# Designs tried in a protein design chat: VHH binders against q89az9. Part 19

Target 1, 320 residues: q89az9
Amino acid sequence: MNLNGEQKSAVLLALVGIDKAIEILKELSIQEIENIAKCMSYMDVISSITADLVLSEFCNEVRINKDQNISFINNNFIISLLKKVLGEHHAVLLLDKFKNQKNISDNIKKLNLINPEKIVSLIKGEHPQIIATILIYLNRNHAANILSYFEDNLSLDIIRRIANFSSLKKLGQEEFVKIIDNLINKYQNSMLNQQGIVTAVELLKLIKRDQETKILTKMFSSDKVLAKRIKTKMLEFSDIINLDDVYIRRLIKVFPLYELSEIMKVEKEEFKKKFYKNMSLENTNLIKNYCSKKIFISNDLIQKKRNNLLNSVKKILYNS

## First folded at step 4 (VHH)

Design q08 (framework vhh_7pa5_2)
Fold by ESMFold2-Fast, scan of step 4:
Structure q08 (fold): chain B 320 residues (1-320), chain A 125 residues (1-125)
Amino acid sequence: as target 1 above (320 residues)
Amino acid sequence: QVQLVESGGGMVQPGGSLRLSCAASGFTFSSYAMSWVRRAPGKGPEWVSTINSGGGSTRYADSVKGRFTISRDNAKNTLYLQMNSLKPEDTALYYCAKDIGSEEAVSFMDYLDYWGQGTQVTVSS
């Protein structure tokens, strides 16, 4: 809804049409034209209502149909406008610059929205130079969080490459766009695969137990990776009590005692007995002492701790 | 003049094996980390594997981990890539690339000038 001056100028120029826009832009500096063109190239569409408001603020000419959206990414309009104002040679150079920068910018915006842990899983297999280049273009806080997931030797290599980075040549920029596109596609495919697994899990939970067991057993024989992913997703917090004692003992060794004590404070007696059976008397007494205190823990914090415990169980059973 | 010459590519059935070689000249091979990168038709370069200057440290892309092995012979100025359990998606032109040394401040993409002509690997039935 709130547009800056350059964005409002871009909207107005699009609304008045190419002939009038050319005459207006001829009165501007090259830098001002570049700024407005950049804004136009990054604007996808605005509503007819927003367009009408901008038009009403600066001009009272031909009315725009309120039932239609206005597209600001009309390549013919932008191309024709720039060629007539700047000449063909300068227009081609500017369009190439905006095309490459727009593609990088759009994909970097997408990467900035993806959580750091997920980005690490996507890029940890990339060459350190590619990782370094990605981190240079990401928001500093986001890049720092991603970097923190890497081991010291790799982090040193990445920082060294960042410190020595000057700029990508035109060919390097083109190849980098393709690399980023591939990463975004891998992320999207991973999300689609996760949705498919969720659906499969929901269906398996709704069918008869005998049929579920037969399907999973046959899947384990033919596609162990898929079977492992499905079983991991099927595991719920309520299933922890039914795990063999060997897994509970393994879990206790890796899961923080304080977090476990917080969970125990709200869990039913049967759950607590399962864990106490598999831990030292000293640790059992520490947890019981914590549970006896009148400390209130928010439902949000408890759910977070329960999810942490469940994730530790999943790592022990399926990802070890 | 830096020169990299890849060889060993060819056509194989899925599940087959190939061994790629890269003969390096024009620079002190033993002072630089080396990488294998590949380019499938219509796609950008995909990093495959890296080996440090001494040969004691290796790193692999997730897509090839456990199937490919990078190695080097500094006495012969040669880099190798042993490719096992090949898949149709491994079909690409394979290039060896000189990585950043201690004496240079150049991006990985700037080493395109030091990439070889590549060797074609085609995995099909």
Scores: ipSAE 0.012, ipTM 0.506, lowest interface PAE 8.3, mean pLDDT 76

Design q09 (framework vhh_7pa5_2)
Fold by ESMFold2-Fast, scan of step 4:
Structure q09 (fold): chain B 320 residues (1-320), chain A 125 residues (1-125)
Amino acid sequence: as target 1 above (320 residues)
Amino acid sequence: QVQLVESGGGMVQPGGSLRLSCAASGFTFSSYDMSWVRRAPGKGPEWVSTINSGGGSTYYADSVKGRFTISRDNAKNTLYLQMNSLKPEDTALYYCAKDIGSEEAVSFMDYLDYWGQGTQVTVSS
């Protein structure tokens, strides 16, 4: 566990306690205090072994509990220390600066874990400068994937802004924190809404079919968007055979024939007849030839192909 | 030297329409992306819409998308904002702004150089 001098100083100050730390920090320049405070703000947890190694490199005038791990996550220690050393005004300014930098770093880590398609949906409609700033702070591969979803003119504007970017100052950091927090909140609300839809679907599947139909019909009249989301989530693979032939014909035009052939290999005759009725003789013969061959397809792969077909059906019926 | 003169504001009922204009001078209008920014009473500035230098690309804040249309006439050095289906929350002082693209901008709003008195839009019944 190799720590630099500033990190070792941060660990040591945490270990000796507030009173001793204040005495030490009063001997340092404002710049040195800021550097140590920044290290403390970015450090998560230090093991007792690492703490002991730091302590052994310094003349210790205090008794330290070597079984304790050091945490900088709930920073009452850092807040109290900075207020006493720098004074209220300087401490508040410095803490606000580091709070904003840490919030940006933490939220950027969260955004790097979100699917690029979802990020695009969240930032669509934002000013190109805001989009450019977000992409600058994201991992390069993630940013490139997100950029690929934008049309050429917007992508050009974004790249131009990235090329001209310098850095965020305090006011810019404050604005950016608010923007990123709003994006994270929108994402979390979207995830919570998905759980609500799942619960609604599960309850609707458990009630009588006539009551389910009445509820969905009334919902379609009052909130078409919600009704569409619930119906989309309720559709299962077993429902495909009951679709009108018009939708089967549309599905055949957009779904890959080779993938359909793999699904047909394991499906019942009634399912196959439904599709054969709605496709050309040439395509029917190609599928039948594939089904006659002793080609092994894993159950996991077949289920994946079945889900692909179901998703194509959902797009045709409910159009995202 | 840069001058931006906004006009076209006024009082309108919810659901009404207004067309804002911005007359630009003191710079090569056709070389800059242009934006509309608004400031509601007691609030900071909010970006509304942007149009690129050539007029082929337009961008809108989610709050106005589908209701507002930005356009420009490079021959007349004029920027426009067509505002439809106005809501009480659209009440604000509207500014025309040029995109400065500065490397030393301290906030995203510093990339928008608004230089005018603005034009007041009030949506009330």
Scores: ipSAE 0.012, ipTM 0.542, lowest interface PAE 8.3, mean pLDDT 77

Design q10 (framework vhh_surovatamig_d1)
Fold by ESMFold2-Fast, scan of step 4:
Structure q10 (fold): chain B 320 residues (1-320), chain A 125 residues (1-125)
Amino acid sequence: as target 1 above (320 residues)
Amino acid sequence: EVQLVESGGGLVQPGGSLRLSCAASGFTFSSYAMSWVRQAPGKGLEWVATISGSGGSTSYVDSVKGRFTISRDNAKKSLYLQMNSLRAEDTAVYYCAKDIGSEEAVSFMDYLDYRGQGTLVTVSS
């Protein structure tokens, strides 16, 4: 791909070696050195083709007659180079600044991959200034989706803070890195916990039903929280018919009648009877009338509606 | 010039309650979000709660959610923190802070202009 001037300069400096690189950098401004050092710190692997392209563009008189492959730009090379050009103190400050900027960039990329709803759950307990700062660094579409989850007064406060934002100084960058590292760690720990539950559920589904029941019963006695999490994850649509009538009645009160009627159109008579038993005659007749109509509903839409019903059941049983 | 005067701290037993007050002057109080921050003995500064200029939005650190309530009276230029179900970990000097945003801030805590002497809250049996 096309390298910019700073990227080409970084590759060239790596190729010529430290002594020659020092002489080149001495002729550059501090801003130019910063830009090149930033590019070098972000580069991991450079192909021999890319290195040859950069070298060929420099000058014919510096032509090296051997293929070169720069597998990585070593931090020790960058550190040594900057210390010799800028001096120990200034070089350390510049490197720390670039390390913080790279950490922010890497963490922001990770946050952009996380579902907006999940990010809201992670950041809603943060100060509005921190929320505003996170949204500034995220993709605009992603940030807008996250913002939409907040109530109007908080959204106004956040937008006002965004409008007044200029930049993060070194100490602010260090604090921000710690905040977003903590958010990512909380997310990763949540994902790891879910994978363990998934594995436990898969194993429990593969054993005999009587053994599964015994294990879950003992688990409810020793760890009720874990037992509820596993039971919630194990609940399938086919289990709804076995629920106590009290839960079916609660479900009917909160679940949209029209959506329920669409589900009923494809379900077995036994499933329908379970719900009809717990409904008014008026509502039962409305569903039966809908089921008698020859309206096509795609399998994809039916599965989505079935999942909506199952999620409503999970909320009623486990308050989640 | 901005002046913030905290009051209402004291010694209280675990499970008890206290109401902190902050009297503000020197700026248009209703135009700024206000925060409470605290510093426990030997610890750094910790943000506790924020309220928007209108009072329409409030935010809290997780450890105080459901226990503390931040409120304001724009006519009296006063900020309040109602603290219930107090714990030993809540022992700290509490500061009232004007939220200035990111304009001149170097760190997150620099976004909060806390100038008062603070008010000491001690939770012990």
Scores: ipSAE 0.202, ipTM 0.679, lowest interface PAE 4.3, mean pLDDT 77

Design r01 (framework vhh_7pa5_2)
Fold by ESMFold2-Fast, scan of step 4:
Formats: C-alpha cells, sequence, structure tokens
Structure r01 (fold): chain B 320 residues (1-320), chain A 122 residues (1-122)
C-alpha cells in the first residue's frame, strides 16, 4: 500500500462528503485534525484506482469508476470543512501555516540535494542568521556536513544562533523565502552555464579543424576567460604526452605515485618515457617494479584513474 | 528601551573613505551580535556586515568584502564600520541593527536608528 493511515483517512473523509466528515472530525483531538488536514493539503489529486483500493480495504465490497480523479486541493472544500470544525479564525491560521511551511519545505528540499561543498560556496556570503536558519531547516546530516566547512569562530556563532532560535516571524519568513529562491536560481544558472560550455565544445568538435582553430584563436584575443573554459573542457588524455616537461614535473609532485603506477601499467612506451624522463631514479624504479608484477586492474578503475590524472593536469594548466 | 544612534555619514568622492559609528543604549551591548544594513534610494534593505558579541566572528556581504571593516568597542557600547574604496553604488542610508537571533529582517527593523546618509559622487 502506497498510503499511510493518515492519508487513507484523508481519502475516506473526502469520499464520504463534508457533512459526514465534520461529524467524524469532531470526535478527534485538535492535533489529529491538524495532521489529517495537513495530509489533505498535500494530496492534490487521488486516482480513482487509489480511492477504490482504500474503500475496498475499508468496506470490502465498494467499487468506483477508475477513470476519475479526486482533488483534495479544492480550497473551498478544505476551508469549509476546517471552518465548521475549528472555527473561521483558527482555520485561516492553520491554512496560512501549511501554505508557508510548504513553500519553505520545497525550496529547502532542493538544497538537501545539492553537494555540501557547493552550498558553502553559495551561502558563505550570507548573514550568519540566514546560514543558521538554512541549517535548521535542512536534514541534520546534511547541515552537519555544511557546518564542517566553516571556521571555528563562525561555526560557534552559527551554533549559538541555532540554540537561541525560536521561530521565523511572518516578515522573516517572506525574506527567507526570497533568499532561498535566489540561492536556488544562482545554483541553477551555474549549472545552465556549464551545459552551455558542453554544447559549445560538442559543436566545435563537429566542425572542420580550420574553423575550430580560427574561432578559438579569435576567442583568446576577445574573451580570454571563455576561451580558457572551453579549452579546459576540450582537453583529452591523449594531450598529456604533448605537455612541456615543466608541467610533467609539476604533475608528478602532486599526483599519487601508486595511482600513476596503475596508469603506467596499461599505457604505451612513449607515454611512459615522457614521465620517466621527468622523474627521480627511485620513483622510476618503483613504477617499473609495479608494472612487472602480475596485478590485474579493471578497465573501469583504469579509466577512473586516467580521469583523475587528466583533472590534475587541468588544475595545473588552467587553474580556473 | 533600545536606542541606536548612527553617525559619521557624509559626501565623499569615489575611492574615498568614511567611518560610521553607532552608539547603543538600553540593552547589554556585549551580549548581542550587531549588524550594519543599508537602504539605497528606491531599493529595499541590504545587509552589509555582522560582528558577533565578542568580535570572534565577522561576516560581510560580497558587495563590500575587502573594502569595509566592521568592529566594535564593548566598553563604549559602540559599533563601527570603516568604509574604504567607496563606489557610487554604496550611496545609501546606513542603519545599525541589533541581531537578536530569532528572525532574518523583522527584528532588525524594530531596533534600527534614524540612519546616517552616505553619498558617493564626483
Amino acid sequence: as target 1 above (320 residues)
Amino acid sequence: QVQLVESGGGMVQPGGSLRLSCAASGFTFDDYAMSWVRRAPGKGPEWVSTISWNSGSISYADSVKGRFTISRDNAKNTLYLQMNSLKPEDTALYYCAKDIGDSVWGSYFDYWGQGTQVTVSS
């Protein structure tokens, strides 16, 4: 069953009609009514099949047309029901609470999907109270990971703010929603800009080499930043052998020797010679000893390590 | 009764400097974080900088980072904002705000003083 007890209760109450639903709800506690009302507010449409399953479970012999859907986000039904049970004032306050919580929750759920390191980049410029408030609404594990990226003094300030937090007032909620929307938009725009670069690279790879060279040369003179981004994305593993020895020596200092040994086991002699020429005798002998052993590495693992080497090259050459 | 009195604003040329002060009274100054907020003509309020109760944590909006320095003197119940390399876009009314930790903007508005005008023009 795809529905919990509260959701099944909400479906049943909608199906029996408002007069009978009011009669049933008056026998429940205010907390139980709020829980059911919350479920109703989040259940926009129920298929006739789902409704049929709930009724069959309840009555054992009930059948409904399977081509119809039932909507619980009919404000008139929910408002009328809540006004009759809780009174107009309380019903209005409860609906405002659910509406505001839903808006904040949806935006925060998007942040829970974003890598903690990326979120830090987006929020490090925000007021510490905003950072604290974001962490309060995020999943605890996700919030803890984000907090770990901040320096001790800022982390202390943030924790103190969290400990003293009671609730967002209406004005604060409105401003908070705007801030979260802006953060999500910045993240989405960053992702769209990355897709644009990918599309540009794909198009450049499909045109004639002469046109590609002309476009890139002109771009380096007019938009150096864009040209650098495109060039970085176009760099392939086969380009490594053509790097100046200075860059190879720099790469060897930062790239793990064992991981390099694994790559060397499957590479051509020309590639190996390029690296050996730029290494100490000690390190060269360690790699040669590894290559002589009967060790099997999966193609997937080799490709991953080749990508790690390529990424290290990109950091050395372009560092953008 | 909480009272915040901002001063030190004025007219300055682009690239110039100003030092703003905020005299606080009516509460235990060294128990609270303090912020600077500005409002440009026809715009909403923009947070500028925050300093924790003991000066251990300081944060700046990206637009002012590297140019402005927030500081406080708890013995004098005074908050400061040193503004360097001022730009025309820094033109605004600058407000001192008590950071009470329970809301993003609502609490700041309740504790804002009269503000001090900063105009950057040539």
Scores: ipSAE 0.012, ipTM 0.550, lowest interface PAE 8.5, mean pLDDT 76

Design r02 (framework vhh_7pa5_2)
Fold by ESMFold2-Fast, scan of step 4:
Structure r02 (fold): chain B 320 residues (1-320), chain A 121 residues (1-121)
Amino acid sequence: as target 1 above (320 residues)
Amino acid sequence: QVQLVESGGGMVQPGGSLRLSCAASGFTFDDYAMSWVRRAPGKGPEWVSTISWNSGSISYADSVKGRFTISRDNAKNTLYLQMNSLKPEDTALYYCAKDYGDAWGSLFDYWGQGTQVTVSS
């Protein structure tokens, strides 16, 4: 790709070698040295063709070895250069700053690929300043989608923090890197853990029911948390009709009557009878009146309502 | 100079309660969000709770949610933390921290001297 002026300067310094580069950098301000060094720290390997083009722009008749490639991710070159120009102390501080900034950038790219809903679940328990800082670094559309999930008072606090944000200082960058790394690790571990539960459920569904029951009963005695997670994942909408009437009555008290009416419009008579048997005559008549109306409900909306009912069942069966 | 002075710590048995206070001076208290941060023996700082300048937004770490209540009195320049149902895991030095509106070096800059909370049987 095309190189900017700072990138061309970095290529030239690398090509002249460390000793000559030091002499050139001694003539520059600390800010200019920082900008060039930062550019060098984030650049990839440069081909000899690109290097030849940069050198040609300086109208030099200098002969270049065409087999020479330059790596700007070579820490030893950058470290030696900065130590000799700035001294040990300032070189270490500058290198630490670049390392933290690169780590933040890499992790933010990963967060931009994660669904906004999942990011909300990961960050909603974080300090509002951390949430604000994450949103500053994310793509604007992605950040706006995430912000839309927060309550108005929290959104106000976050926007105020964003508006008043000036920069991350070294210590703040170090803390932020650790926080973002932990969030990404939580996401990856959650995905791996969910796949393990899915695999266990799929295997249990393929074995004989009496063997499945024995395994789950023993698991409930030894690891109650794992047993609940597996049972929750195993439950399907078709299982609702086979629940004891006690649980159906609890469902009816918690689940909105209007949503239940929408589900009842498309369900079989056996399903309807199971619920009617466990509700008041008044509520039964309200549902029957709704079902008699010629109201069309899309399959997508019905499936969402069915998932809502199934989730309510899971809460009743597997929460204390 | 910004000064934050915590008080109200002590020794309690599990299930007990304590109320921490933080007296703030050297800045316009009602212009800034305030936080409680704790440091357990051998561990780094852990954020506990934050309250916005007007008390309109309050956030808690999952470990203390439902047990601790943060509040502020802007007329008295004082931040509070009501701690109920204390657990041995809550044993730590508790710090009052000022949130920056326009810059931050770390989440835990401009914190006070701390007050010790010990929960033991």
Scores: ipSAE 0.285, ipTM 0.743, lowest interface PAE 4.0, mean pLDDT 78

Design r03 (framework vhh_7pa5_2)
Fold by ESMFold2-Fast, scan of step 4:
Structure r03 (fold): chain B 320 residues (1-320), chain A 122 residues (1-122)
Amino acid sequence: as target 1 above (320 residues)
Amino acid sequence: QVQLVESGGGMVQPGGSLRLSCAASGFTFDDYAMSWVRRAPGKGPEWVSTISWNSGSISYADSVKGRFTISRDNAKNTLYLQMNSLKPEDTALYYCAKDIGDAVWGSLEDYWGQGTQVTVSS
């Protein structure tokens, strides 16, 4: 009986036993697993002669490489073995699949390390299928956080696409690799731009205040966008107490009262007075009431709340 | 069974406008997202725009954002693409498709019509 590569693969997997077959199948796409399973389901009975031929081909390749002192872990050995056992066509498809999956996996690992808000800025304009596919490959917690930034109608469309997703076909997988590569490149280029601004801020902080003021004033005249970005990066939490009362009043209107009360519990009286001066008596009393309670707030939580307040200040001053 | 009939193409000068229509039949139109995809001579298919079943979610390719507007009339089973500020690079055959997710990957497998030709030249 003449067997094609898929049929030889099915026979070999059957011969190596269930535990080893599962290990091999885990490295394959759903489509490749379906193709092998379909071949297995259509194979009524494998003659002992046919099984022995497939096994002999495999053992002969293993024996030849062993005699040449070649490690079974060697990638070149595995490639040669796959070509001999599965045939050129199926071996090439399998190896291409592994390469594409590795490229996707490597880039997805990088995306999992990127702040969700930054990922949203990179993908918000993409087709919902691209967004859905990215979320499928990301860690569940990371994907859920990213999804939370989208409007209800878009989120519904994305979830429907995720629910109906079975696998990426070859063309889709190739295009997805390109899209992910482009996203990583966009992120790296954005980080290089951000690094430049951070360097500029660090240099400006090290020069004399008079020179800093002159440089920033001229920059506002020639490049307002750059000047705003630099000033936004220069703002620290300790600067909040020195803001004009008008900005404190704007901040109070948009910042959650409960979060402000948590910050106020640990801040100095001078900071508290600055805010109380600019808020209603009712809200002042609510904050004072919270501050009187013996409630523990961790240092990590306080730092997070302080960063939230600082970010709100930055939006009021520079992103209005 | 499923049929999509595109119309509204033609020749126009750069900066001109055209409105494409797609008449759908043979399926429950308001259950599916719909897309516009184009193919320029000698190039692969390029996704242009997608609209969800209820018009609640709309997306555009960067190359057409701000110039093209996708819309649908579920009562008439019709999809539209309003194209403004047309450029020579917009010259292509335009297809409409049920958006089952494959259109964005450059597939034309779910297109049921011949498309409508848009030519932008001086």
Scores: ipSAE 0.142, ipTM 0.633, lowest interface PAE 5.4, mean pLDDT 77

Design s01 (framework vhh_7pa5_2)
Fold by ESMFold2-Fast, scan of step 4:
Structure s01 (fold): chain B 320 residues (1-320), chain A 125 residues (1-125)
Amino acid sequence: as target 1 above (320 residues)
Amino acid sequence: QVQLVESGGGMVQPGGSLRLSCAASGFTFSNYAMSWVRRAPGKGPEWVSTISGSGDSTSYADSVKGRFTISRDNAKNTLYLQMNSLKPEDTALYYCARESGMDAFEIVQLFGDYWGQGTQVTVSS
């Protein structure tokens, strides 16, 4: 006589066809799918009267909300349909589990795009069970790269936990959503802080040089950490020639001679002289010999080598 | 009857050291990873450190790494936490916890499925 929400859902899914039913069911928990499937299996035949009642409820809701832009393929349509046909209370119960599963999936997708080194810095202080659970949900190659950054004993513990993992139950899924959301927020906050430094550097480069110098000098007196971060970001390849000879000599000791020779092939004589002044005659002759050869080096490769040199300079100036 | 009894807490000045102990009974101690969990006044539980059943793997929260050392003596069914370079922020009730075991991997249980009564650590000048 009166259909409950699960029975109405079963009738509707049978009527919309297998492809659309699968789309809806994939967003639900295994338990919810089993409950709907049991209802469907118990309903041997869907009467025309029952089908008409479910369709009448759907059509009435569509007519009432005719101004809403909906698509039968659109997720908003499916969500709206569940609320209208099954009732607000039943729809909310199902959608809560749907939202948790989707939030985990979306955040895991975001984590798969984050550099492994950065993920390690975010999760290294987490309990091994949390680390193991995160790695289970990540792409295998990405998880393997992340795992490689941990100490052997911790990696062993994590692998043991992964090997013995079953599945997250409802309460575990809810807590995992919170943990993953917090990790994404920490990452986004660190990226916002980095963008803030970039914006500050861009603004400082656009103002008058004497004003820039006064601001940086005062900043160095009040916040040395911030001043160093800004100066590090302000350093450009063109600044290398103005470095003290002590830093050039230190740079030559740690930077590969072959990569330096590739950079020297395209640089101005002033730049070359700065380095030659600070290196052995043997190394100078090796670089000059390489530069005399008519070897083609792509612009992209040269920019990569220049960035490598600049990064080595930044390490020497701010980390030594 | 699973029983965990913590001891070794007390009052110390910043920079001081304490060694906590947890006496375990009622289960095969070596089969379970063990954790230390702390709760500061008015705050939720914070995981501190974990040690595997065999003792070959240890993990620490960032806030205590390099200052605390977790260890165990499976022959004596005892878990330890050596706390060095203590800070006022370390002031809390410290609990010994048995990890949930291999059949329970829910995130809510990562602090352990059984906790002791706790031992108070106060770091003040």
Scores: ipSAE 0.228, ipTM 0.709, lowest interface PAE 4.2, mean pLDDT 77

Design s02 (framework vhh_7pa5_2)
Fold by ESMFold2-Fast, scan of step 4:
Structure s02 (fold): chain B 320 residues (1-320), chain A 126 residues (1-126)
Amino acid sequence: as target 1 above (320 residues)
Amino acid sequence: QVQLVESGGGMVQPGGSLRLSCAASGFTFSNYAMSWVRRAPGKGPEWVSTISGSGDSTSYADSVKGRFTISRDNAKNTLYLQMNSLKPEDTALYYCARESGYDAFTIVRDMGYDYWGQGTQVTVSS
């Protein structure tokens, strides 16, 4: 949209590729290179519209395909450029100057990779102005998904704050960096806890079944929250056939019949019988009719449907 | 001539309750989101709660969620904070603050407040 000359230069350099960009940068002063590198470090993604606007200002010479979304900030790209143009020593010094400024961009990229539900859990206790500011700096689709988790009145308040946002003052930028760093640290600590659970599950699967059962039973008595988390992670699709009929009947009431029919098409007869004896004759006949048809379902789709069923089982067993 | 006057502070034992009030004058009260901000001895300002101008949206810091309730009476130009299940760590000066807009981060709770009250002291003894 409204790019200055240095920002437009950064976009064009990204578009021409590394080899050509190096040749161009070698003709510039160190100060000019620093200014362009700074602009590149602040811009993570340029939409096809923004790229078209930059390209159209130079359209007198060349005609280029307009259907491209461009990310022109990449650690490997900027590092490669600076090392080849300035030499390794000067490149390291220049990158060190950008460390504080790049912190916002790098951490925002990390937030864009985090599931919206998890981000909501991390930011729900923040002031609405902080929430609004975070959403402004995230990818639009990601921000929209996060916003959808908030109540209508809070969403309205947040949108009003976004609409009236102009910029962060220097002090606000410093505090925002601290807030984002704290959110990333909370997420990383949560991920470390999940890695610990995965490690525990893998170790339990490697020991004898009798010892595994004794450990899990004792754990349930002393730390039922941890025991539930581990049991949830240990549950596999193959375990469903061994569930008590009560749970199968609960599962059938909440899980979509059409998805169940798709799963049943590829499952063994023992699995099918377990479900059929716990459902109506009418529903059993509907599933059997679907299974008799020569319909190909991809392995990826089957695995997704199996995961949906397994997640429903986990919800019935451990989240009530 | 914008003026904010807090009241209702005092000394209570842990588990007790207090209701803070803030009388606002000199502006169209319903047009502004209002916040409660506290400052404990030896600590910086901590945001406690915010309420939208209409009163339809409320937000709370995790430390007070489920214990405190923010509300407002736009006909009386008054902001309230009902504080239940008070803890020693709730001991602080409590300020009523008018939000200045949407683009300001300040030392005070990383956001702009353009008008503050004098504060009311809440002491929870253990």
Scores: ipSAE 0.278, ipTM 0.736, lowest interface PAE 4.0, mean pLDDT 76

